# Designs tried in a protein design chat: miniprotein binders against q9bqp7. Part 260

Target 1, 240 residues: q9bqp7
Amino acid sequence: VPQNWFPIFNPERSDKPNASDPSVPLKIPLQRNVIPSVTRVLQQTMTKQQVFLLERWKQRMILELGEDGFKEYTSNVFLQGKRFHEALESILSPQETLKERDENLLKSGYIESVQHILKDVSGVRALESAVQHETLNYIGLLDCVAEYQGKLCVIDWKTSEKPKPFIQSTFDNPLQVVAYMGAMNHDTNYSFQVQCGLIVVAYKDGSPAHPHFMDAELCSQYWTKWLLRLEEYTEKKKNQ
Short names: E, the ipSAE of ESMFold2; O, the ipSAE of OpenDDE; V2, 0.75 times the mean of E and O plus 0.25 times the DockQ between their complexes.

## First folded at step 26 (miniprotein)

Design Qo1 (at its last read DockQ between E and O 0.91; V2 from the best seeds 0.83)
Fold by ESMFold2, last read:
Structure Qo1 (fold): chain B 240 residues (1-240), chain A 100 residues (1-100)
Amino acid sequence: as target 1 above (240 residues)
Amino acid sequence: SPEMAKELVQSIEWLIKEVEELLRMGDPWYAIWMARLAVDFAEDTGDPELIAKVELLLAEALIKAGDPRAEEIIEKAKKIAEELGSPELIEEVEKVRKKK
């Protein structure tokens, strides 16, 4: 159990989670600061088994593709993910316009993959927005906060070439979501509370994405695991 | 290389425990994802008993998610158990099949 438990939900700010908001989703800018990001905390607290499996996967890819081939592969994965997120932000933002040269963003297999999920998304409250947990002192940049099938969720978008994901993106996905949720719930820039999560894995070939819904109880269980990782991170930094 | 092979098996055992915890938490969808990763690394070991064990764990996760693809995975593990002639694995395959 964590030495310093802290609630994921802030009851002093129990705003109505299904209430409508202004027509423009929030986009709080990410600022440079000394406090750690969610992704840095998770990277710095990987178990030895996670590190070993990642290195094993990397060695297999290098054997298959060569050093230059592996670098090209990882660059393409990063670029595809970036373009996917840009397309989703544009689709979900009624006031964002696409440039003419970016018209092919909508022709992605990943975008085709999520169409059935986007039909169930409404009430978009935030897109590509910074969050800061003002008490626990960590930051993040979340992808989306919106209703999914009537439930307000922190939504995280992932890409996959099915069914073998890029291994580094596989570890700790639920912890990332609940860390953003906790930060948003304790960030004075936001006037609402979120208790559910959604992870959406989109496929390159356009096959229907899988929506991984996490209800409040499941999020609470992952929150405990996040607190342990944050505590471990803090202890490591205290001893440096 | 013997140290690397042992560390691979230990890391797969760690993944198995993670999948089992995810199933206890009621998250069979993430358990499926982690179990598929475990199967991928188990195949690297060349250890048919470990491969079958991890495939059966994936099948359990698929069953809890209501995913009919569990049957395909159970049959794959059954073939391995029959080739090994392991009564314990054959019984484990049938226990998982009964959970359907």
Scores: ipSAE 0.806, ipTM 0.923, lowest interface PAE 0.6, mean pLDDT 85
Fold by OpenDDE base, look of step 26:
Structure Qo1 (fold): chain B 240 residues (1-240), chain A 100 residues (1-100)
Amino acid sequence: as target 1 above (240 residues)
Amino acid sequence: SPEMAKELVQSIEWLIKEVEELLRMGDPWYAIWMARLAVDFAEDTGDPELIAKVELLLAEALIKAGDPRAEEIIEKAKKIAEELGSPELIEEVEKVRKKK
């Protein structure tokens, strides 16, 4: 049980979105402060087993691809992910005002993969927006807040080249989503609350993306795990 | 090294526990995801018994998710169990199949 329990949901916020459909998604810039990011907390609190498995995978990949080949692979994965997020931001943004829709960005297997998910996405409230939990002292940059099948969700987009995800993005994904939810629900920059999470895994070959929907109950369970990781991080920093 | 092999087995055992917890939490999708990793690393050990064990765990996760691919995984585990001549593993395979 976390020593410093804090709720994921804010009882002071109405679950009902205020009737004003925000015409424009929020995009709050990430302030580079001394405050740790969600990603940093998770990376610094990985278990010995997680670290071992990641290193084992890396070694195996280096044996297969060579050191330079592995660097190239990692760079390509990162670049493809970035381009995919940029394309999604462009698609989900009502203002065509972003960069000339590089038609090339939209012509990806990943975009094809998520088309069936995008049909169920509506009411976009935030895109690439910073969240801060003032009491628990962490920050994050969330990909999207929107309605999925009529439920308001924090949506996190992932890319996979193979049916097996990139191992670095496999661990702690649900924790990342609930960390963003909890921060947003208590961030004064947001007037609404989210109760659900959605992880979407897009595939390079254009095969249908997989939606991992997390209801409020499941989110609450992962939130407890997140709090434990945050406490571990805090203790580790006090001892440094 | 024998030490690295031991550490790999321990890490797979950790993954197994994580998958079991995810199943208990009611997250079969993420359980499938983690179980696939367990299978991948179990294959690196070359231990057919461990491979069969994690395959069965993957099958359980697939069954809980309502994924039809569960049958293929069960048959894979069954084949391994038969090749090993392990009555215990055969029984475990049948237990998982009954959950379908």
Scores: ipSAE 0.827, ipTM 0.924, lowest interface PAE 0.6, mean pLDDT 91
ESMFold2, look of step 26: ipSAE 0.785; ipTM 0.910
ESMFold2 (binder alone), look of step 26: mean pLDDT 87; pTM 0.860
OpenDDE base, second read of step 27: ipSAE 0.815; ipTM 0.918
ESMFold2, fold request of step 28: ipSAE 0.800, 0.801, 0.784; ipTM 0.917, 0.919, 0.911
ESMFold2 (binder alone), fold request of step 28: mean pLDDT 87, 86, 87; pTM 0.863, 0.854, 0.864
OpenDDE base, fold request of step 28: ipSAE 0.797, 0.805, 0.798; ipTM 0.912, 0.915, 0.912
ESMFold2, last read: ipSAE 0.780, 0.791; ipTM 0.914, 0.916
ESMFold2 (binder alone), last read: mean pLDDT 86, 87, 87; pTM 0.856, 0.861, 0.860
OpenDDE base, last read: ipSAE 0.802, 0.802, 0.796; ipTM 0.913, 0.914, 0.911

Design Qo10 (at its last look DockQ between E and O 0.71; V2 from the best seeds 0.67)
Fold by OpenDDE base, look of step 26:
Structure Qo10 (fold): chain B 240 residues (1-240), chain A 100 residues (1-100)
Amino acid sequence: as target 1 above (240 residues)
Amino acid sequence: SPEMAKELVQSIEWLAKEVEELLRMGDPWYAIWMAQLAVDFAEDTGDPELIAKVELLLAEALIKAGDPRAEEIIEKAKKIAEELGSPELIEEVEKVRKKK
């Protein structure tokens, strides 16, 4: 049990959107501060087993691709991911804020892959927006808050070249999502609450993306795991 | 190296436990991801018995998720079990199939 238990859900916030649904998705800028990001907390608190698995994967990839090939691969994966997120932000943003849609960004297998998910996405409330949990003292940048199949979710978009999970992107994804949920639910910049998470894995070949829906119960379970990781991070930093 | 093989087996065992936990938590999708990773690592060992065991674990996750790919994975595990002539693995295959 976490020593510093804090709820994922804010009882003071109603699940009902107040009538002022902002017509425009929120985009709160990430402030550079001493506060650790969700990603930093997760990276610094990986288990020995996770570290080993990542290292073995890396070694295998280097054996297959060579060192330079692996660097190129990593750079390409990063670039593809970035372009995909930019394209999604463009698609999910209101038309009036759309800078000239680079049509080339929209012509990707990843965008094709998520089309069936996008049909079920509505009521976009935030895009590429910063969240801060003041009490637990962490920050994050979430991809999207929207309704998926009528349920308000924190949505996290992932790219995969293979229908197999990318080891780097999958291990702590549920923790990342719930960390964003918990921060958002207690961030004063937001007037609403999220109860669900959604991880969407898009594929380069355009095959149908896999939605991983996280209900409130599952989110609560992962929230406990997140709190433990946050405590571990905090303890490690005190001992440095 | 024998040491690397041992470490790989330990990693597979850890992944298997994670899959079981995820299934217990009611997250079959994430269980599938971890099980697929376990299969990939098991293939690196070249141990057919280990491969069959983790494939069955993947099949269980797929079944719980309602994923139609479960049958293909069960048949793959069955073929390995038959090739090994392992009555124990054959029995495990049939147990997993009954969960469908």
Scores: ipSAE 0.538, ipTM 0.801, lowest interface PAE 1.2, mean pLDDT 88
Fold by ESMFold2, look of step 26:
Structure Qo10 (fold): chain B 240 residues (1-240), chain A 100 residues (1-100)
Amino acid sequence: as target 1 above (240 residues)
Amino acid sequence: SPEMAKELVQSIEWLAKEVEELLRMGDPWYAIWMAQLAVDFAEDTGDPELIAKVELLLAEALIKAGDPRAEEIIEKAKKIAEELGSPELIEEVEKVRKKK
């Protein structure tokens, strides 16, 4: 029950695909300032149970791998994620050809994993683009805005080393997506809105990626939870 | 330690309530992800009743998603319920099976 409810959607904006020629996807530069980022808001408002479970997971990994092994594991996961996002941005950029891309970025089990999803993706409107909520004053950097199976989505790309449906640190992934969505819908750098979300989990072994589609109604429900987290963050910072 | 074991159980119970909320919201896919985490942590407790209860939550999420893995999970929970001799847990297994 947020104290200050605000709508996620903007009725003055269209979410329909344009029939005109495709344009270059938007890439609004990230402006780092005093306005909190989505990821910082979520990290700073984790429940004590979320913190406990994440710490327990960390300790299990350290017992298994050792401290140095765990550091190497986390560095490798980060590098793989970075390469995956770079490869996807390259693939989804309409002005690039295969010859102009770094071929090493394209060699990945994760890229193989998402091929069947990419066949359903079209109309790319934004890639690695900053969003700012003009009224609620928060900022983010979204991965992609494109149509998925004919529906315009904020798309978030995730990696998983196991072929099973695990997201290792994803207690709040849907909140992250809807926060970006709400920001985009109220950001003067954008003239359209997005009402659906998609989280795509890619697997290291190349197994078919798992898509999680969130329709407008589900996004609205997660938006309420995001507003509560933003209020908690704001109140916490007044006491610092 | 006993205090850490108690906090683990409490955190798993919190996670189970989050799964229930996700199912009420109509997000069985995310409920599956969260329930799988709950099962993984519950196995660390060595508490068969807790393990079976979170497995039944995972099965409910799988049923709502139309995922055929639900039957395998129901059978795992059933075996635990029979080993414990818990009529309450056996009844819960049958309630979930009827939702298929």
Scores: ipSAE 0.785, ipTM 0.916, lowest interface PAE 0.7, mean pLDDT 85
ESMFold2 (binder alone), look of step 26: mean pLDDT 87; pTM 0.866

Design Qo11 (at its last look DockQ between E and O 0.83; V2 from the best seeds 0.76)
Fold by OpenDDE base, look of step 26:
Structure Qo11 (fold): chain B 240 residues (1-240), chain A 100 residues (1-100)
Amino acid sequence: as target 1 above (240 residues)
Amino acid sequence: SPEMAKELVQSIEWLAKEVEELLRMGDPWYAIWMARLAVDFAQDTGDPELIAKVELLLAEALIKAGDPRAEEIIEKAKKIAEELGSPELIEEVEKVRKKK
């Protein structure tokens, strides 16, 4: 049980968006503060087993691709992910804010992969927006807040290259999503609350993306795990 | 190294426990991801018994998710069990199939 329990949901916020739904998605810039990011907390609190698995995966990949090949692979995966997020931001943004859509960004297997998910996405509230949990002292940059099948969700977009899952992106994804939810629900920059999470795994080959929906109950369970990781991080930093 | 092999097996066992926990939590889709990882690492061991066991775990996760690919995975595990001549593994395969 976490020593410093804090709720994921804010009882003072209504689930119903007030009538002043901003027609434009929020994009709050990430401030460079001494406050740790969600990603940093998760990376520094990986278990010995997780670290071992990642190192083993890395060693295998280096054996297959060589050191330079692995660097190139990693760089390419990162670039593809970035381009995918940029394309999604462009698609989900109102037309008036659309910089000239680089048509080339939209011509990807990943974009094809998520088309069926995008049909169920509406009511975009935030895109690439910073969240801060003032009490628990962490920050994050969330990909999207929108309605999925009529439920307001924090949506996290992931890219996967079949056949080898990129382990780094998937291990703690549910924790990342709930960390963003909890921060947003208590961030004064946001007037609404989210109760659900959605992880969307897009595939390079254009095969249908997988929607991993997290209801409020599942989010609450992962929130407890997140709090434990945050406490571990805090303790490690005190001892440094 | 033998030490690395041992650590790999321990890590697979850890993954298996995580899958079971995720299934208990009601997150079969994330369980599938973790189980696929376990299968990938089990293949690196070259131990057919271990591979069959983690394949069955993946099958259980797929069944709970309602994923039709569960049958293909069960058949893979069955083939391995038959090749090994392990009545215990064959029984485990049939137990998983009954969950479908």
Scores: ipSAE 0.704, ipTM 0.872, lowest interface PAE 0.7, mean pLDDT 90
Fold by ESMFold2, look of step 26:
Structure Qo11 (fold): chain B 240 residues (1-240), chain A 100 residues (1-100)
Amino acid sequence: as target 1 above (240 residues)
Amino acid sequence: SPEMAKELVQSIEWLAKEVEELLRMGDPWYAIWMARLAVDFAQDTGDPELIAKVELLLAEALIKAGDPRAEEIIEKAKKIAEELGSPELIEEVEKVRKKK
């Protein structure tokens, strides 16, 4: 149990957007800050077991691909992920904000993988948008806030190559999502809040993406785990 | 090295504990992912009892998710248990099968 518990939801906020909200999704810029990011907190609070398994996975990949092959693999995974997020931002943005689209962004198997999910996504409220928890003092950059099957969610997009997952990015995915939710719900740049999360895992070969929906109850349970990681981070920094 | 082998087993046990927590929380989909990692790393140990135990945990997660692939995983664990001649492990296999 965290020593200083704080709620994920803001009782002073509606779970429904204001009718006067703009039709263009929010894109709050990430500002220069000394406060930690969600990903920094999670990176700095990995257990010894997580670190060991990640290093062992890395060494197995190096044995299979060679050191140069692994570096190329890693670089390509990052590039594919970046292009995937760029493509999704373009697809989900209203055409009124874009005059042209890069056709090369749309040619990945990952985009084909996610098509059936996108049909269930509507009411996009934010894309690639900064969030800050003003009380708990952490910051993040969320991928998307939109309705999925009628539920307003923080949506996180992930790429996966079958059968070689990039293990680093998925160990703490649910914690990342709930941390963004908590920050958004307590950030004065946002007039609404979310109660649900969605992690979408897209596949390179175009196979149907896996949607992982997290309802409010599950999000609250992951939120407790996030608070413990944030508390651990804070304690480590007190002693440095 | 023997130190690395011990740490591998401890890390797999940590993963198994996380899978059990995820199932208790009602997140069988994330539990499946973590269990698959545990199974994959368990292959490196050469410990068939550990392999069978994490396979059964994966099967439990698949059952909770309603995924019919649980049956092939249960059968894999059963073959390991029979090869070991472990009545305790065979009993564990049947407990998981009854959860279907």
Scores: ipSAE 0.778, ipTM 0.909, lowest interface PAE 0.7, mean pLDDT 86
ESMFold2 (binder alone), look of step 26: mean pLDDT 86; pTM 0.856

Design Qo12 (at its last look DockQ between E and O 0.83; V2 from the best seeds 0.79)
Fold by OpenDDE base, look of step 26:
Structure Qo12 (fold): chain B 240 residues (1-240), chain A 100 residues (1-100)
Amino acid sequence: as target 1 above (240 residues)
Amino acid sequence: SPELAKELVQSIEWLAKEVEELLRMGDPWYAIWMARLAVDFAEDTGDPELIAKVELLLAEAMIKAGDPRAEEIIEKAKKIAEELGSPELIEEVEKVRKKK
C-alpha cells in the first residue's frame, strides 16, 4: 500500500464538460522544471528483471544487426514514432491550425493502421499537452485527450514494427497513462477530468491497430502501482 | 553461460507471475502482451518444456480475452508436449483447452 495515497480522480471536478468546451484542443507547453517526468520516474524505478530483459533484448539485437545496425534501427524507430505522432496531431487538430499537411506524413502504414480507431475518436480536448501533479510533484506530456466510443480518455499512441511487442514500450505503458490521468485530473490548467485510458498500438504494415481500453476500475488498480513507483523514486532521490 | 541461462529462466518466471497478476486484475490484453514477451525469451533458452509452459500461459490469457488465436497456441504447446513425451505437459495442455 502506498504511504502517500492520493486519489486518481478529483471529486471536485465534474465528468461532464462544462458548456464552454473550448473548440480548440489544449496544448500546454512543458515547462523545464526540476520536477521529474513520468517517463523518468518509470525508467529509474524499473525492476532488476525489467532491466535484465531489456539488456538481454539489446544484446540479442546487437548480435543480429551489429552495433551500428542497432543504432540505426533505434534511430529509425524513434523517427517513425515522432512522425507518427506529428501526423496524428495534424489529423486531430482543427483545420484552422493545420500547418500545410505534409501529405508524406499521412502516407504511412501506421496511419492506415489507426484509421478504424480514429473513426471512434471525437471531442478532442488536448493534444501534446503538459500535465503537472502539484501535490505528488511529477510532470508529463500526454499525447491526446479525447472521447473514444463516447468515453473521455487519455490516449497514448504507440508504434510497433512487428506484431511482437516492442520491449521498450511494453512494461510500463498502463502506468504512464494513469500517471497522466491523475496529473491532469488535479492540474489547475484543466477544467475537466478523465476516467478512462486508451493505449493504441499502431502497426507499420497497416494492419488494424489494437486498442487497449482501460476503464475506471482498471485505471485505479494501475494508479496504485504508479504511486508505489513514485514513492520508490522519491526514496531513491533522498538517498542520493 | 549457465549463469545467464539461470537469470533468463528467473526473468521468464517473473514475467509469468506478471501475466497471472494482470489476469487477476482483469487486463487480459496486457496479459497477452506480456505473455508474448515471455514466449520470445523462452525461445532464447531453447528449453522446449519452458516454451510449452509459457505458450500455455499465453493461451490462457488469449482465452480470457476472447482471442481466437488461442487454439493455435494450444496446438503448438501440444505438439511440443507430444515430442517430449511428457504426460504431465499433455495434461496441462488439456486443462487449458477445457478453459475454452
Scores: ipSAE 0.763, ipTM 0.895, lowest interface PAE 0.7, mean pLDDT 90
Fold by ESMFold2, look of step 26:
Structure Qo12 (fold): chain B 240 residues (1-240), chain A 100 residues (1-100)
Amino acid sequence: as target 1 above (240 residues)
Amino acid sequence: SPELAKELVQSIEWLAKEVEELLRMGDPWYAIWMARLAVDFAEDTGDPELIAKVELLLAEAMIKAGDPRAEEIIEKAKKIAEELGSPELIEEVEKVRKKK
């Protein structure tokens, strides 16, 4: 149980949507400062078992691919993820023209994989946008805020290449999403709130992605776990 | 090395407990994802009882998510339980199958 519990929802902000939705999604610039990012908090508070399993996975991949092969593999996974996010931002931005889009950016199995999900996504309110929890003092860069099947969500897009899963981001995906939700709900740059999260894992071969929807109750349970990780991080830095 | 093998088993058991918590929280989809990792690491141990137990957790998560692929996982665990001749593990396999 966290010592300093704090609600994911901002009680001083209205639950009602703004009278008018933005015609262009918000893209708040990331301010570089001394407060920690969500991903840094999660990386610095991994359990010894998480660290051991990640190192074990790395050793197995190096044995299979060789050291240079492993470096190439991880570089390609990072590049594929970056290009996937760029493609999704382009697709979801209403002001993008076909001449301003990189056609190779739109060609991938990952984009094919999420097509059926995108048909259920509407009302895009933010893309690749910074969030800051002004009370708990952490920052993040969320992928997307939009309605999924009528529910306003923070949406996180992930890539997966079968059969070799990219393990490093797997342990804490839901914590990352709820941390962004909490930050957005307590960030004065935003006039609205979210109660739900969505994780979408896209597949390189184009197989249909599975949308993992997290309702408010599930988000609240993951939020408690995020607060514990933030407390652990803060305590470690206080003693350094 | 024996020390690394013991730490691997302990880490897999930790991960299995995380999967059980995810199922209790009502998040069977994420439980499937984490259970697949547990199975992958359990296969490295060569411990057939551990492998079958984490496969049954994966199958349970699949059943709760409505994923029909649970049947192939249950059959994998059943083959291990029969090879071991463990009446407790055979009972656990059939208990999970009845949830389907």
Scores: ipSAE 0.781, ipTM 0.911, lowest interface PAE 0.7, mean pLDDT 86
ESMFold2 (binder alone), look of step 26: mean pLDDT 87; pTM 0.864
OpenDDE base, second read of step 27: ipSAE 0.762; ipTM 0.896

Design Qo13 (at its last read DockQ between E and O 0.93; V2 from the best seeds 0.84)
Fold by OpenDDE base, fold request of step 28:
Parts: C-alpha cells; sequence; structure tokens
Structure Qo13 (fold): chain B 240 residues (1-240), chain A 100 residues (1-100)
C-alpha cells in the first residue's frame, strides 16, 4: 500500500466536457524543470528482473544483428516512432494545419495500421501536451487526449516493427498511461478529467493495430502500482 | 553461465507472477503481451517445464480475452507435459482447458 496515497481522479472536476472546451487541442510545452518525468521514474524504478530481461534481450539482438546492426535497429525504431507520432499529431490536429502535412509521413504502414482506430477517435482535447502533478511532483508529455468510442481517454501510441514487441516499450506501459491521467486530472492547465486509458500498438506492415482499453477500475489498480513506483523513486533520491 | 541461467529462470518466474497478477486484475490484453514475453524467454532458457507453465498462463490470458488461439497454446503445453511425464503439468493443462 502506498504511504502517500493520492486519488487518480479529481472529485472537483466534472467528467462532462465543459461547453467551453476549446475547439483546438491543447499543446502545453514541457518545461525543463528539476521535476522528474514519468519515464524517468519508471526507468529508475525497474525491478532487477526487468533490468535482467532487457539486458538479455539486448544481448540476443546484438548476437543476431551485430553491435552496429543493433544500433541501427534501435535508431530506426526511435525514428519510426517519432515520425509516426508526428503524423498522428498532424492527422488529429484541426484541418487548418493540414496544409503543411508532409504527405510522405502519412504513407506509412503504421498509419494504415491505426486507420480503424482513428475512425473511433473523436473530440481531441490535447496533443503532445505536458502534464504536471502539482502535489506528487512529476511531469509527463502525453500523446493524445480524445474520445475513443465515446469515452474520453488518455491515448498512448506505440509502434511495433515485428509481431514481437520491442520489449522496452512493453514494460510499464499501463503505468505510464495512468501516470499521465493522474497528472492531467490534477493539473491546473486542464479543466476536465479523464477516467480511461487507451494503448494502441501500430504495426509497420499495416496490419490492424491492437487497442488496449483500460476502464476506470483498471486504471485505479494501475494507479496504485504507479504510486508505489513513485514512492520508490522518491526514496532512492533521498538516499543519494 | 550457470548463474545467468538461474537468474533467467528467476526472472521468468517473476514475469509469470506478474502475468498472474494481471489476470487477477482483469487485464487479459496486457497479460497476453507479458505472457508472450515470458514464453520467448522461457524458450531461450530451454527449460520445458518453465515453457509449459508460461504457455498455460498465455493460454489463460487468451481464454479470458476470447481469443481462439488459446487452444493451440493449450495443446502445445499438453505436449510438453506429456513428454515430461509430469502429472502436475497435465493437471494444470486440464484446469486451464476447463476455463475455456
Amino acid sequence: as target 1 above (240 residues)
Amino acid sequence: SPEMAKELVQSIEWLAKEVEELLRMGDPWYAIWMARLAVDFAEDSGDPELIAKVELLLAEALIKAGDPRAEEIIEKAKKIAEELGSPELIEEVEKVRKKK
């Protein structure tokens, strides 16, 4: 049980979109502060077993690809991910920003993969927007806040080149999403709250993306796990 | 090294517990992802008992998700259990099959 329990949902905020919700998605810049990011917290609180498995995977990949091949692979994964996020931001942004769409960014298997998901996405509230939890003192950059099948979600987009996921992107994904949810729900820059999460895994070959929907109950369970990781991080930093 | 092999087994067993927890939490989708990783690492270990165990967890996750591929995984685990002559694993296979 977390020592410093804090709710994921803000009882002072309405789940109903206020009629005053801006027609334009929020894009709050990430401030370079001493405040740890969600990603940093998760990375520094990985279990010994997670660290071992990641290293084992890396060693196997290096054996298969060589050291230079693995570096190239890693660089390519990151580049593809970045381009995919840029393309999604362009797609989900209001039409006025469409004029500068690099058509080449839209011609990816990843974009094809998510088309069926995008059909169910509406009411985009935020894109590539910073969130800060003022009380728990962490920050993050969320990919998207939108309605998925009529439910307001924090959406996190992932890319997979192979049917076997990039292992590094698999661990703690639900925790990342709920951390963003909890931060947004308690960030003064946001007038609304989110109760659901969505992880979407896009595939390079254009095969249908897999949506992982997390309801409020499941999010609450992962939130408890997130709080434990945050406490561990805080304790580790006090002892340094 | 034997030490690394032991640590691999321990790490896979940890991952198996995480999968069990995810199943308990009611997240079969993420359980499937984690279980697939467990299977991949178990295959790397070469421990057939461990492979069968994590395959059964994958099967359970697939069943909870309503995925028809569960049967293929159950049969794979069954074959391993039979090859090992493990009555305990055979019983576990049957328990998972009854969930379907």
Scores: ipSAE 0.819, ipTM 0.923, lowest interface PAE 0.6, mean pLDDT 91
Fold by ESMFold2, fold request of step 28:
Structure Qo13 (fold): chain B 240 residues (1-240), chain A 100 residues (1-100)
Amino acid sequence: as target 1 above (240 residues)
Amino acid sequence: SPEMAKELVQSIEWLAKEVEELLRMGDPWYAIWMARLAVDFAEDSGDPELIAKVELLLAEALIKAGDPRAEEIIEKAKKIAEELGSPELIEEVEKVRKKK
C-alpha cells in the first residue's frame, strides 16, 4: 500500500475545448532534468526475478547469436522501433498530406499490422510529447494521446518480430502507460484529462495487432502499482 | 549451475503469480503476454512439469480473453501430463478445459 495515496485524475481540472486550436496535436519537448523519468523509475525498481530473467534471456541470445550478433540484433530492434514511431507520428500529424510522407517509412509490416486500429483513432491531442507530474515530480515522453473508438486514451505503440512479447519491452508496460496518464493529468501544459489507456503491439510480418484497451478502473489498479514503484525509487535515492 | 537452475524455477514461479494477479485484475491480454514469457522460460528450464503448469496458466488467460487458441495450448499440456504419467497434471488439464 503506498504511504501517500495520490489520485490518477486531477478533479480540479476538467476537459474543455482548447480556445486556441484544439485540432493541433501538442508536442512538448523533453527537457533535461534532474527529476526521474518513468522508464528510469521502473528500471531502478525491478525485482530480483525481473533482473534474473533479463540476464538469462540476454545470455541465451548471446549463446545463439554470438556477442556481435546480439549487438546487431539489439541495434536493429531499436532502429525498427524508432522508425515505427516516426511513421506513426507522420501518419497522425495533420501538417502533412499522405503523398508528402516518406514512403519507405510507410512500407513496414508494423504499419500494416496497425492499419485496422488507426481507422478507429481520431482527435489526436498529443504526439511524442513530454509530460511532467508537477506534484509527484517525474517525467515521461508519451507516444500519443487520441480518441480510440470515441474514448480519449494514452496510446503506447510497441513493435514485435514474434507473436510473443519481447522481454525488454514487456515488463511493466501498463505501469508506464498509467504513469504517463497521471503525469499528463497533472501537467499545466495540458488542458484535458485522460482516463483510458491503449497498448498496441505491432508485428513485423503485418499480422493484425490487438488493441489492448485499459478502462479507467483497470488504469486505477495499475496506478496503485506505479505509486508503489515511485515510492520505492524515492526511498532508494533518499538513502544514496 | 545448480544455483541458476533453482533461481530460474523460482523466477518462473514468480511470473506465474504475476499472471494470476493480472487475471484477477481483469487484464487477460496482458496476462497472455506475461504467460507466454513464462512458457518461454519454462521451456528453457527443461522441466516438463513446470512447462505443463505454465502452459495451463497461459490457456486460462486465453480462455479469459475469448481466444480459441487456448485449445491448442491445453492439448500441449495434456501430452506432457500423459508422458509424465502424472494424475495430478491430468486432473489440472481437465480443470482448465472445463473453464472454456
Scores: ipSAE 0.815, ipTM 0.930, lowest interface PAE 0.6, mean pLDDT 86
ESMFold2, look of step 26: ipSAE 0.800; ipTM 0.921
ESMFold2 (binder alone), look of step 26: mean pLDDT 86; pTM 0.855
OpenDDE base, look of step 26: ipSAE 0.771; ipTM 0.898
OpenDDE base, second read of step 27: ipSAE 0.766; ipTM 0.898
ESMFold2, fold request of step 28: ipSAE 0.813, 0.806; ipTM 0.930, 0.925
ESMFold2 (binder alone), fold request of step 28: mean pLDDT 86, 86, 86; pTM 0.849, 0.847, 0.848
OpenDDE base, fold request of step 28: ipSAE 0.802, 0.813; ipTM 0.917, 0.921
ESMFold2, last read: ipSAE 0.807, 0.808, 0.813; ipTM 0.926, 0.926, 0.927
ESMFold2 (binder alone), last read: mean pLDDT 86, 86, 86; pTM 0.855, 0.852, 0.855
OpenDDE base, last read: ipSAE 0.810, 0.816, 0.808; ipTM 0.920, 0.922, 0.920

